# Designs tried in a protein design chat: VH-VL binders against p57417. Part 2

Target 1, 135 residues: p57417
Amino acid sequence: MNNLIDTIKKIENILYSLERILKQECHNLLKSKTSNEEILELIKRKKILFKKLIILSQDRLCLEKEYNIFPPYESNNKLNNYWKKIINTCLILRKLNLKNKIIMNKKFYLNQRFLELSSSYKKSVTYNLDGNLEI

## First folded at step 1 (VH-VL)

Design e15 (framework fv_emapalumab)
Fold by ESMFold2-Fast, scan of step 1:
Structure e15 (fold): chain C 135 residues (1-135), chain A 120 residues (1-120), chain B 111 residues (1-111)
Amino acid sequence: as target 1 above (135 residues)
Amino acid sequence: EVQLLESGGGLVQPGGSLRLSCAASGFTFSSYWMSWVRQAPGKGLEWVSYISYSGDSTYYADSVKGRFTISRDNSKNTLYLQMNSLRAEDTAVYYCARDLFDEYYGMDVWGQGTLVTVSS
Amino acid sequence: NFMLTQPHSVSESPGKTVTISCTRSSGSIASNYVQWYQQRPGSSPTTVIYEDNQRPSGVPDRFSGSIDSSSNSASLTISGLKTEDEADYYCQSYDSSNYWVFGGGTKLTVL
């Protein structure tokens, strides 16, 4: 079980890192003099974080099957609390991604990541392309 | 063990149709994007089509747009390729492949392939 | 839209080092990740390099990948060549308009 808790914490940390990158992208988009080199570096950093998120999400799914426990992890208070934080952060990231037009070519990654994080949770919360909340 | 197994290939006349299937096992199929890649006899690899986790987003090579349809059934862990209006140049071994997000990772697991021959 | 160009064939003796290039026709090679696939006769492709220079578990250290922005190319280098390395090698990258793009393939002969 500790392995699953550790993996969930790592996922949460990656999502917080993504939030910081998306906020930096937003800030740079508002600066008229931001160089293309700076924008490309943020995009590169974002790709690296998505890579890590994919690997951790795969590890999470394997551990869930092994321990026979699934999101929202209602039988385990610690995991349930981390999962709530993850879902809340994912919703924030979706909003930030939609706000940042420069990452339009990356919006699909975030949409797929949010879906994957909720793949074992039948009552998942998502926003559709129209911005409406779907449960 | 992670595996992909294609089926449905065969001999078909020009203008005909075939539906290919790809059975996935050993991993959470619904968590992955999936691709079809083909290889004509003695030639190189050519990407054909790409589908998202949910099946809501599909993408096609220009050479097959309007003729081929990619789909998936996550409850059956199966990927499909419906091929219509087949032409001689569609003759190839068709591979299904597990794909980890377009420009992020390439394909990491490939099936054994199924041969489609379009001949008169 | 871009194309990836590889040499048609390369040959080298066992124990030596060979390098296969993959040149992008437009846009920077560094703009998207490059993957390399190995296909032995009668077999399905298998990944030997992903994300420019990463090696999957099970792929020997003899395989390495690199990017050279000045020549706008990616390279697959195989050192300590063995007979079992004889295969077709394909590079691949992503295009936002054409999606997955493969190089034409390089036939490696070990003789």
Scores: ipSAE 0.005, ipTM 0.505, lowest interface PAE 14.8, mean pLDDT 80

Design e16 (framework fv_emapalumab)
Fold by ESMFold2-Fast, scan of step 1:
Structure e16 (fold): chain C 135 residues (1-135), chain A 122 residues (1-122), chain B 111 residues (1-111)
Amino acid sequence: as target 1 above (135 residues)
Amino acid sequence: EVQLLESGGGLVQPGGSLRLSCAASGFTFSDYAMSWVRQAPGKGLEWVSAISGSGDYTYYADSVKGRFTISRDNSKNTLYLQMNSLRAEDTAVYYCARELYEWLGDYYFDYWGQGTLVTVSS
Amino acid sequence: NFMLTQPHSVSESPGKTVTISCTRSSGSIADNYVQWYQQRPGSSPTTVIYEDNQRPSGVPDRFSGSIDSSSNSASLTISGLKTEDEADYYCQSYDSSNHVVFGGGTKLTVL
């Protein structure tokens, strides 16, 4: 069971890293003078964190099957408490990311189109979070 | 509340010209790309043209390229479509639509006008 | 350049689930995001799904979208069908030249 607990803690740490990135992104988007390069670097970091989150979520699913225990882990009080924290954090992060998307759309329509990043990396950062943690 | 209102449609003979307008309200017009999408009677949706928020970039469907010109006046919150050399197959309801860009995603039409009918017949 | 193909019509009884497909003729359906629009008679289109599977605020959770790379198609699924769901449904994507591509549309009848 230690492997599953360890994986859950790693997921929690990735979510805290994402919160920091999303707050920094919001700060930069609200500045009157904004560097496109700074925003692109934050997008790149978010992509790396989402890739790690996907891998950890796959590991979690395998361990759940092995131990025959599933979210919200009601048979294990410690795991149930960690899972509630994860869900609450995900709700906060989705709201913050949506706010940033609205601001970003307003400021950077042309830049996003020419970079073609959305067509190269099909799934958006926000949509992956729902699919991998709440499926 | 976001509103888009088209005008300028009507009956025109083949080879004629019309200019369509779309009056936008309830949002910062210059922050959004805009499109014209048409629908022939009893047929499906067909994209016609798009223009960036600044007006610096325009895109056209092959069927209208060289005949139609999309433009905008951000000081008047108005989108235009100048249609020249009109053909019977241009008969359609013309909608203006606002494009919204999502984070690492793609553009989609989040608001549409009610449309204006263009009929090209002799 | 590619085409998006939808069935001309689908029908199902109230309370049941219906799925409308949108198949891409060349290239991968996963290459670009897919959106879905609903158009009731005499009305303008409205967005029910964007970016493959996202719902705009105000769209009921009984509407969902999915992508299937194996069949090279996107799907719109509507559960708990209501008579108010009767409409034409259009899928839409972008080609590599940033041209908007619409599917031919599907008429949904709830009977």
Scores: ipSAE 0.000, ipTM 0.502, lowest interface PAE 14.3, mean pLDDT 81

Design e6 (framework fv_emapalumab)
Fold by ESMFold2-Fast, scan of step 1:
Structure e6 (fold): chain C 135 residues (1-135), chain A 124 residues (1-124), chain B 111 residues (1-111)
Amino acid sequence: as target 1 above (135 residues)
Amino acid sequence: EVQLLESGGGLVQPGGSLRLSCAASGFTFSDYAMSWVRQAPGKGLEWVSAISGSGDYTYYADSVKGRFTISRDNSKNTLYLQMNSLRAEDTAVYYCAKDSYDILTGYEDAFDIWGQGTLVTVSS
Amino acid sequence: NFMLTQPHSVSESPGKTVTISCTRSSGSIASNYVQWYQQRPGSSPTTVIYEDNQRPSGVPDRFSGSIDSSSNSASLTISGLKTEDEADYYCQSYDSSNHVVFGGGTKLTVL
């Protein structure tokens, strides 16, 4: 069970890293001058984090099947508490990314192209249409 | 720039089969879930099927489950709907629609891009 | 699982405000996001509201969305009504398995 707890903690840490990147993205979008280099660097960092997230998500799914325990992990207080934190962090990320999307839509064409590029990184994080993200 | 173009519609007999295609351009096709939504003449919108960006997860409306198969070829930027055992009630304009879902913006997003539709008529 | 019920038609004069309701038959309307689509004759649908109350780029601020828990309904409000607003409007949400559910549609006539 320690393996699953460790994997969940790693997922939480990746989500916190994504929060920092989204806040940096917001800061850069509000600047009067932002180079394409800075935008591309943020895209690259998002890609790395999404790739790590998909790997950890696959590990989580394998461990869930092995231990026969699934989100929201109601039978295990530690896992349930971590999962609640993960869901709460995802809601924060959703708000941040939506805010950045709105800001980018009101900027020049190049900034809108950045939004298109950054949204392409969700291919590193899959979801099913039941509304469950495979993380 | 961003476009969805359906093809493959036509007249088919009850019990027959038809395959619809949707060619996507102007966005990274594999990053987005795709849906088929139909509209019978003079009627409202009805969701038919959806497929995840990877193609690994598929969903179907109860009215088409077991008869229709959704699939995609990400190397060709193309979405498909294989329709078998067609009934008169399947007569409709079939729209290809892109789900705007992004894990970071929300998981129940709108259909932000729609094709022009392709007409499927099931009659003798 | 549940139905989304809209009025079949609504009508109003140019310059006035109209509201179209979308009532969920079971479960809370607030449990899932609600989107709104506009479809003019011979055209594909376009999104006018997403995630309950957000507007896509290019949609005028005359369009707004809201959720009313007391009536278990979502509403689309169009102020400063124009003749080009004449169209069919559809609400849409998701069930617990994230399957798409459309409302029956409302025909808006501007006279």
Scores: ipSAE 0.000, ipTM 0.503, lowest interface PAE 13.1, mean pLDDT 80

Design e7 (framework fv_emapalumab)
Fold by ESMFold2-Fast, scan of step 1:
Structure e7 (fold): chain C 135 residues (1-135), chain A 120 residues (1-120), chain B 111 residues (1-111)
Amino acid sequence: as target 1 above (135 residues)
Amino acid sequence: EVQLLESGGGLVQPGGSLRLSCAASGFTFSDYAMSWVRQAPGKGLEWVSAISGSGDYTYYADSVKGRFTISRDNSKNTLYLQMNSLRAEDTAVYYCAKGEYSSGWYEDYWGQGTLVTVSS
Amino acid sequence: NFMLTQPHSVSESPGKTVTISCTRSSGSIASNYVQWYQQRPGSSPTTVIYEDNQRPSGVPDRFSGSIDSSSNSASLTISGLKTEDEADYYCQSYDSSNHVVFGGGTKLTVL
């Protein structure tokens, strides 16, 4: 049973790391001084943590089958308490991720819209100038 | 709490090489950017190099570009600085520093430093 | 890409206020965050201000940071000077290529 407890603790720690990364991502997305490369680094770090989380979750499923115990682990008070913490942290992460996605999508949309408008304006100015030169 | 311990400094002749190490503990190493900052005797702080948490992005001061290589081993919680083609002007105390975030640009914790002396 | 210029030294009496400037040679000081570090003799640096004007936990409110775009400078202000404030102070920022830049440092003497 120690193996399952250890795996659950590792999952909890990964989720806390993800929480820190998502909070920093939000911070960076709200600041005009942040470079795209800084955001890309955070995305890469999240991918690494998600891959580790998948592996640990698969290990958890195997151990659950071996010990015949399943979430929310109501028959084991210690595991049940860890699981409640995990669920609570997952809810926080889901909320943070959704907020960051909305911010990122708005920034992407506004940047693309601005580039489109700027490009259209430049073309219009160029054609108008060409017209004046010709006529 | 957070601890950073530098090692690998010493006396080396011009043109020689040294590898510095920084052992980190008390935080999730891979979540934070790391830097090397040096200070020549009686002079100010000079940034040398930085590496992102993942290790995918590295940055170097112009004075060391092409001679120094920063790297990290996240499985061992260790930061490295490989210094080649050393010059007298590289003589300094080298500090290992932890960034605030995985790509953060301010250092929130500093090690004790390790002395590198480049002399004949 | 740019330099940060600080006065070599400043001095003031205990209980008074001192301000240390940090001027950016090219590009706007407001383009990137400015940090301030304190280094006492024989010690490693420690952060007293980050992100222009934020204080780390444990740093007294006597320390404050500000940005002045008109002079293209950042400033560290220390009020109610104490003898333990004697140290070298460094400003730090970064450029668009993510290169870290330190100011030359200012020796603060409390007389």
Scores: ipSAE 0.007, ipTM 0.584, lowest interface PAE 9.7, mean pLDDT 82

Design e8 (framework fv_emapalumab)
Fold by ESMFold2-Fast, scan of step 1:
Structure e8 (fold): chain C 135 residues (1-135), chain A 120 residues (1-120), chain B 111 residues (1-111)
Amino acid sequence: as target 1 above (135 residues)
Amino acid sequence: EVQLLESGGGLVQPGGSLRLSCAASGFTFSDYAMSWVRQAPGKGLEWVSAISGSGDYTYYADSVKGRFTISRDNSKNTLYLQMNSLRAEDTAVYYCAKDWDYYYYGMDVWGQGTLVTVSS
Amino acid sequence: NFMLTQPHSVSESPGKTVTISCTRSSGSIASNYVQWYQQRPGSSPTTVIYEDNQRPSGVPDRFSGSIDSSSNSASLTISGLKTEDEADYYCQSYDSSNHVVFGGGTKLTVL
């Protein structure tokens, strides 16, 4: 097994855990009565998952430099396919978080974390106006 | 111990409908993708449908697209397959199978299967 | 989108080694992981190899998997054949659209 592939799979799993939490959050917000404790528990779980996601993203960046391979991983079909799934999932999660934010009329950690994740992705893949890859 | 138990199979006329269920136990159901795989009498394995752990992503074989619907109820640890507009060629043993992961779409554990017979 | 082709049958004597091939018709066999399943008569399939060459807990090490990009095929190798290995064997992969594809199956006879 390749360490980078393992790390990418772990990132994917964290994103699906986040999707489940966002759906639970939406369900609880639509109830006529929901305790603050239930909402706080979901926020706590989101924080834990984002801490794990940050660590895995750092590991991903280190392995990318070590193997000299970068998103969208065009030279490796398995990694390229996983990365496409990750990007699509991130877009879906961003939409779900926005929906929940509108319902709650409150600030969410997830919205900020998605912006951070998107920023990290752009830093590793973005090309400047001179055509250089910026990492 | 991971267990998958299918139910709902039976005899149905062409054009009819049938709903299969798969009861899961021994693992955190919502953390894994699930699949339905069928096997016609004396024939090989044929993939039918897959669903992600969350239930938001579904995939179908071309032969069943538009007729079958895969779904899951994570609160009940149950996978479903709604089969509409059944044809004679849908006659098979239907297996419920657990994935190793969310999007991997390989099979870790298989159920015992439930027979669906489409005949007049 | 693609087909996985297996021989219809293979046979070998107890104690010998047998290899079952699985050839992908289009696109690289290495693009996606390959799994292998064993199905004995009247039984549900069980997994013997996942992620090209990994063994599930409980599967003996005489079962091994490999990928050969030059022939665009995956192989399941069973050494030290036992009568209990007599079964149908299926390879399986998936495409970029997440459609699962099975090979046609190979009947292994141990005599």
Scores: ipSAE 0.000, ipTM 0.525, lowest interface PAE 14.3, mean pLDDT 81

Design e9 (framework fv_emapalumab)
Fold by ESMFold2-Fast, scan of step 1:
Structure e9 (fold): chain C 135 residues (1-135), chain A 121 residues (1-121), chain B 111 residues (1-111)
Amino acid sequence: as target 1 above (135 residues)
Amino acid sequence: EVQLLESGGGLVQPGGSLRLSCAASGFTFSDYAMSWVRQAPGKGLEWVSAISGSGDYTYYADSVKGRFTISRDNSKNTLYLQMNSLRAEDTAVYYCAKEDYVWGSYEFDYWGQGTLVTVSS
Amino acid sequence: NFMLTQPHSVSESPGKTVTISCTRSSGSIASNYVQWYQQRPGSSPTTVIYEDNQRPSGVPDRFSGSIDSSSNSASLTISGLKTEDEADYYCQSYDSSNHVVFGGGTKLTVL
């Protein structure tokens, strides 16, 4: 079970890193003068974190199958608590991403649909006790 | 620019087999889930099958389970649908569709032009 | 495990507002994201709304999406209706087993 707990913790940490990047992105977009280079570097960092998140999510799915335990992990108090934190963070990320997308459309249009994955991930997991998250 | 080009459609007899291909370009193919969606003449859209970016996860509509196999070759940027034990009701235009996200909300941001499969004696 | 039900057809005059519903037969409509696609005759579908209420780049703000949990339905609303909006519209979601589900489609006629 330690393997699954460790993987969930790593997922949570990446989501917190994404939150920090989204807040930085918002701050830069709200400045009277914004550098395109600064925005593009933040986008590059987001892509790297999403790649790591995909790998960890695949690991999580494998471990869930092995231990026969699935989100929201109601049978395991520790996992359930971490999962609640993940869901809360995903809701925050969705809200931040949508705000940044609106601001960006006015200043510099960039398609940042990757960040909306956090919202999709949350919604799929909340209502899919038996299935996996990929199609 | 993102492009999806289907091929392999044609006329086939009931009980026969056919393999569809979808050549993808303009994006990192291995990072996105792909689906096959079909549309019978004059009818609505029906989802057939989906495959994850890695190829490790596949899903099928109940109507095709056990008969169709979805696969992908990420080194060739190509999606496949192997169709076996074909029935008259499988007659449709088959679309290759790309998921917008790397693990998916099942939003299809790009579609191919479709390839017609006719199952008839 | 569920069906999405749309009206077969809707019609409205240019400049008016039309709303197309998409009702989920079992489970909550809010449990999974809903997308909306537009398909003109002889063409492939294109996304007009994704993740319940988001618009892709290039889709006019006349198009909007919403979720109503009380009626267990999603809605596509098109304001300032134009003749070029004539098309078939499909809602789409997915189930807990990751099966994609499409609604039956709605033919929009602008007279």
Scores: ipSAE 0.000, ipTM 0.503, lowest interface PAE 14.9, mean pLDDT 80

Design f1 (framework fv_fasinumab)
Fold by ESMFold2-Fast, scan of step 1:
Structure f1 (fold): chain C 135 residues (1-135), chain A 121 residues (1-121), chain B 107 residues (1-107)
Amino acid sequence: as target 1 above (135 residues)
Amino acid sequence: QVQLVQSGAEVKKPGASVKVSCKVSGYTLTELSIHWVRQAPGKGLEWMGGFDPEDGETIYAQKFQGRVTMTEDTSTDTAYMELTSLRSEDTAVYYCATDYDFWSGYPFDYWGQGTLVTVSS
Amino acid sequence: DIQMTQSPSSLSASAGDRVTITCRASQGIRNDLGWYQQKPGKAPKRLIYAASSLQSGVPSRFSGSGSGTEFTLTISSLQPEDLASYYCLQHNSYPWTFGQGTKVEIK
């Protein structure tokens, strides 16, 4: 069970790092003129964290099957509490991404690739954390 | 802290055009998704169109497609809604409204005071 | 287009009464529904977002419930200042559509 708890904690930490980067991105986008290199560096950092998040989410799914426990992990108070924090952080990330998209679209600072990357990240995080809700 | 201030009332003849402005105060227009809603005298609210941040484009209701244009001047923090080929049934109060609460992401946290456009012969 | 139908179209109630207004969507809209209050001669004001979340600064006597296609706005104890028209709005898909409105009058 420690393996699953450790994986969940790592996911939480990566989501907090993404929140920090999205806030930095927002700050840079609000400047009258922003270096394309500064924005590209933030995109690269988001890509790295997104990649790590995918791997950890896959690990989480494997451990869930092994221990036969699934979100929101109601039978385990520690996991349930971490999961609530993760969901709340994901909602914050969704809102920050939307805000940054509005600014980017109006200022045309970033190309379509960045907007596509942001959309891909949001979908991956949501599906991996929510599991198969369509059943 | 966000305030939307609209231009004053207009009286137009059928066939004319009107351009209503909506100036953002307390925040920057580049950070806001602006939509336009109208209300004919004694009638309900009608959504005309607005900026869709997911697609990065302005969406218009079919009823107004071809007659309405929504634009923004970020240098003056002012949004505009221009309606052409005016008819008597276009007499209405026109509102701009925004989704400022980026934490919720839900529409129409803030509204302009409204601009009465009267179309009469 | 998603059609939003409100019931009733108008009502008259006494101060202190519990008032309910219903909004029905022609198809599922999840919780992408807001409730707006419009007092005579004024711009609308958001009361509820995400079907059930109370807007900051709005009195606690207002509440929203529902999901999917059936939504309700409740005023638990009607006050004279609540004389207004109330509108639901779906923002699940474009075009965004308002209900036809419910006029609330105090007896």
Scores: ipSAE 0.006, ipTM 0.531, lowest interface PAE 11.8, mean pLDDT 81

Design f10 (framework fv_fasinumab)
Fold by ESMFold2-Fast, scan of step 1:
Structure f10 (fold): chain C 135 residues (1-135), chain A 121 residues (1-121), chain B 107 residues (1-107)
Amino acid sequence: as target 1 above (135 residues)
Amino acid sequence: QVQLVQSGAEVKKPGASVKVSCKVSGYTLTELSIHWVRQAPGKGLEWMGGFDPEDGETIYAQKFQGRVTMTEDTSTDTAYMELTSLRSEDTAVYYCATGPLDYYYYGMDVWGQGTLVTVSS
Amino acid sequence: DIQMTQSPSSLSASAGDRVTITCRASQGIRNDLGWYQQKPGKAPKRLIYAASSLQSGVPSRFSGSGSGTEFTLTISSLQPEDLASYYCLQYNSYPLTFGQGTKVEIK
């Protein structure tokens, strides 16, 4: 059970890191004179975190099968509380991503790359939230 | 918080063009999705076009395609709607409107006061 | 285009009455529906978003319900200041489309 708890904590930490990056991206996009290098560096950092998130999510799925416990982990209060934090952070990330996408599209900053990242984010981070909250 | 202030009433002859402005305050125009809606006297609301944040494109209603152009000047935080080849049927109040940039993005939350455009000979 | 049909086109009711207005979409729009109030000579004001969420500052007597293709706006106790036209708007897909409107008159 400790393995699953540790994996969930790592996922939570990755999502908090993504939140920090998206907020920084928003700040940089709102500046009148933001360099392409600054934006590209943030995209690079986001891609690294998404890759880590995918691996951790695969680990989570394997451990869920092994322990026969699944989100929202109702039978375990500790896991349930971490999962609630994760869901809340994912909702924040969805809002930040949409806001940044709007600003980027209007400013014509590497739109293709940002849209690709948005697609990756939806698959890896918000897949379970696209439904009717049954996940 | 966000306010939209539109230009004054216009009287135009058939065949002319009109350009209505919408000045944004409380937010930067680059953070907002602006839509244009019109209402003929005694009639309902009609969506003309607006910025689609998901695709990053300005979308026009088919009825106005080829006659309408929606532009933005970010240096003055002002959006514009230009309608050409005016007809008497274009007599209407024209509104600009925008929605919030959070989870419930879609839905015109803040509206300009409206600009009456009268087309008469 | 998604067609939005409102019913009734107009209604007259007394202060304190419960009033309901319905809106039907020609195809599924999930909960991507808003309700707007327009008082004579004024710009529209949003009352409801996401089919059932009350806009901040709007009196609690207003409520929305529905999903998919069938939607309802309810005014639980009609007030004189509620004299207005009411419009639904779908924002599920472009072009955005309004219902034809419902005029609410107070006896």
Scores: ipSAE 0.005, ipTM 0.531, lowest interface PAE 11.4, mean pLDDT 81

Design f11 (framework fv_fasinumab)
Fold by ESMFold2-Fast, scan of step 1:
Structure f11 (fold): chain C 135 residues (1-135), chain A 119 residues (1-119), chain B 107 residues (1-107)
Amino acid sequence: as target 1 above (135 residues)
Amino acid sequence: QVQLVQSGAEVKKPGASVKVSCKVSGYTLTELSIHWVRQAPGKGLEWMGGFDPEDGETIYAQKFQGRVTMTEDTSTDTAYMELTSLRSEDTAVYYCATEDFWSGYFDYWGQGTLVTVSS
Amino acid sequence: DIQMTQSPSSLSASAGDRVTITCRASQGIRNDLGWYQQKPGKAPKRLIYAASSLQSGVPSRFSGSGSGTEFTLTISSLQPEDLASYYCLQYNSYPLTFGQGTKVEIK
């Protein structure tokens, strides 16, 4: 059981790291001048954290089968409390990601119009489902 | 274990509406986002849209905008997809599928609901 | 919209054969790609996520590779139960788009 608790704690820590990155992303998007390099760095960091979450999620699923206990872990008060915190953090992350995607979409539209009007502009901009700009 | 159970087959006349349900068990709708995918006989998969009940946000494919409405009832953990102004071209198997923060897109699927539109 | 093109549209192979299916995106999608298997009369089942991550419970003979615009699903030793249609899905941006599918038949 300690293995599952440890895995859940690691998941919680990754989610807190993602929250910090999404808040930093929002801050950078709200600046009058945004560096493409700064946005790209945040995209890279988010991708690393998502990969770690995938691995930890696989570990969680294996341990759940091993101990025959599943979310929301109602039979174990400690795990149930961690899971509630995780769900709450996930909802916060979803809101932050959506907010950032809306801001990015507005920037994408402006960049698309600039590209259409100026044959000298050679950069293309796209968004991914995480709300990240790919420059 | 997540399971999605859909309502039974429907036969409709052109111009009618159909409402398909998808009951979720093993998780709550607040933990999952439900998307809808259809498949016409002998054809490939086509994404229609998805709903996040927690945020109340729906995203529809442009082809279905104005004809499709995706809703959910969190008290019964049931998602719905309603398609109006049916045409023979809407004859298809309609699937619900999950998206969540952990596993991403379409980890779990409903069994499918056949909707036949004929005169 | 991002267009997903699969190759080939269909193939026939014998048990034990190595089978490769390719999926091409009309623009860069990084590794935001999944592979799905659909057996006759059944709902699709996810095999691969994030271009190369094997779904729990899926046999190790299935593998995915690629990033950006070129992606491959490989079945290292085809089994009779692998008779199915296979679809790629990009989830890099909305709307989500599937490839047209590849039908795999056993001789």
Scores: ipSAE 0.007, ipTM 0.542, lowest interface PAE 9.4, mean pLDDT 81

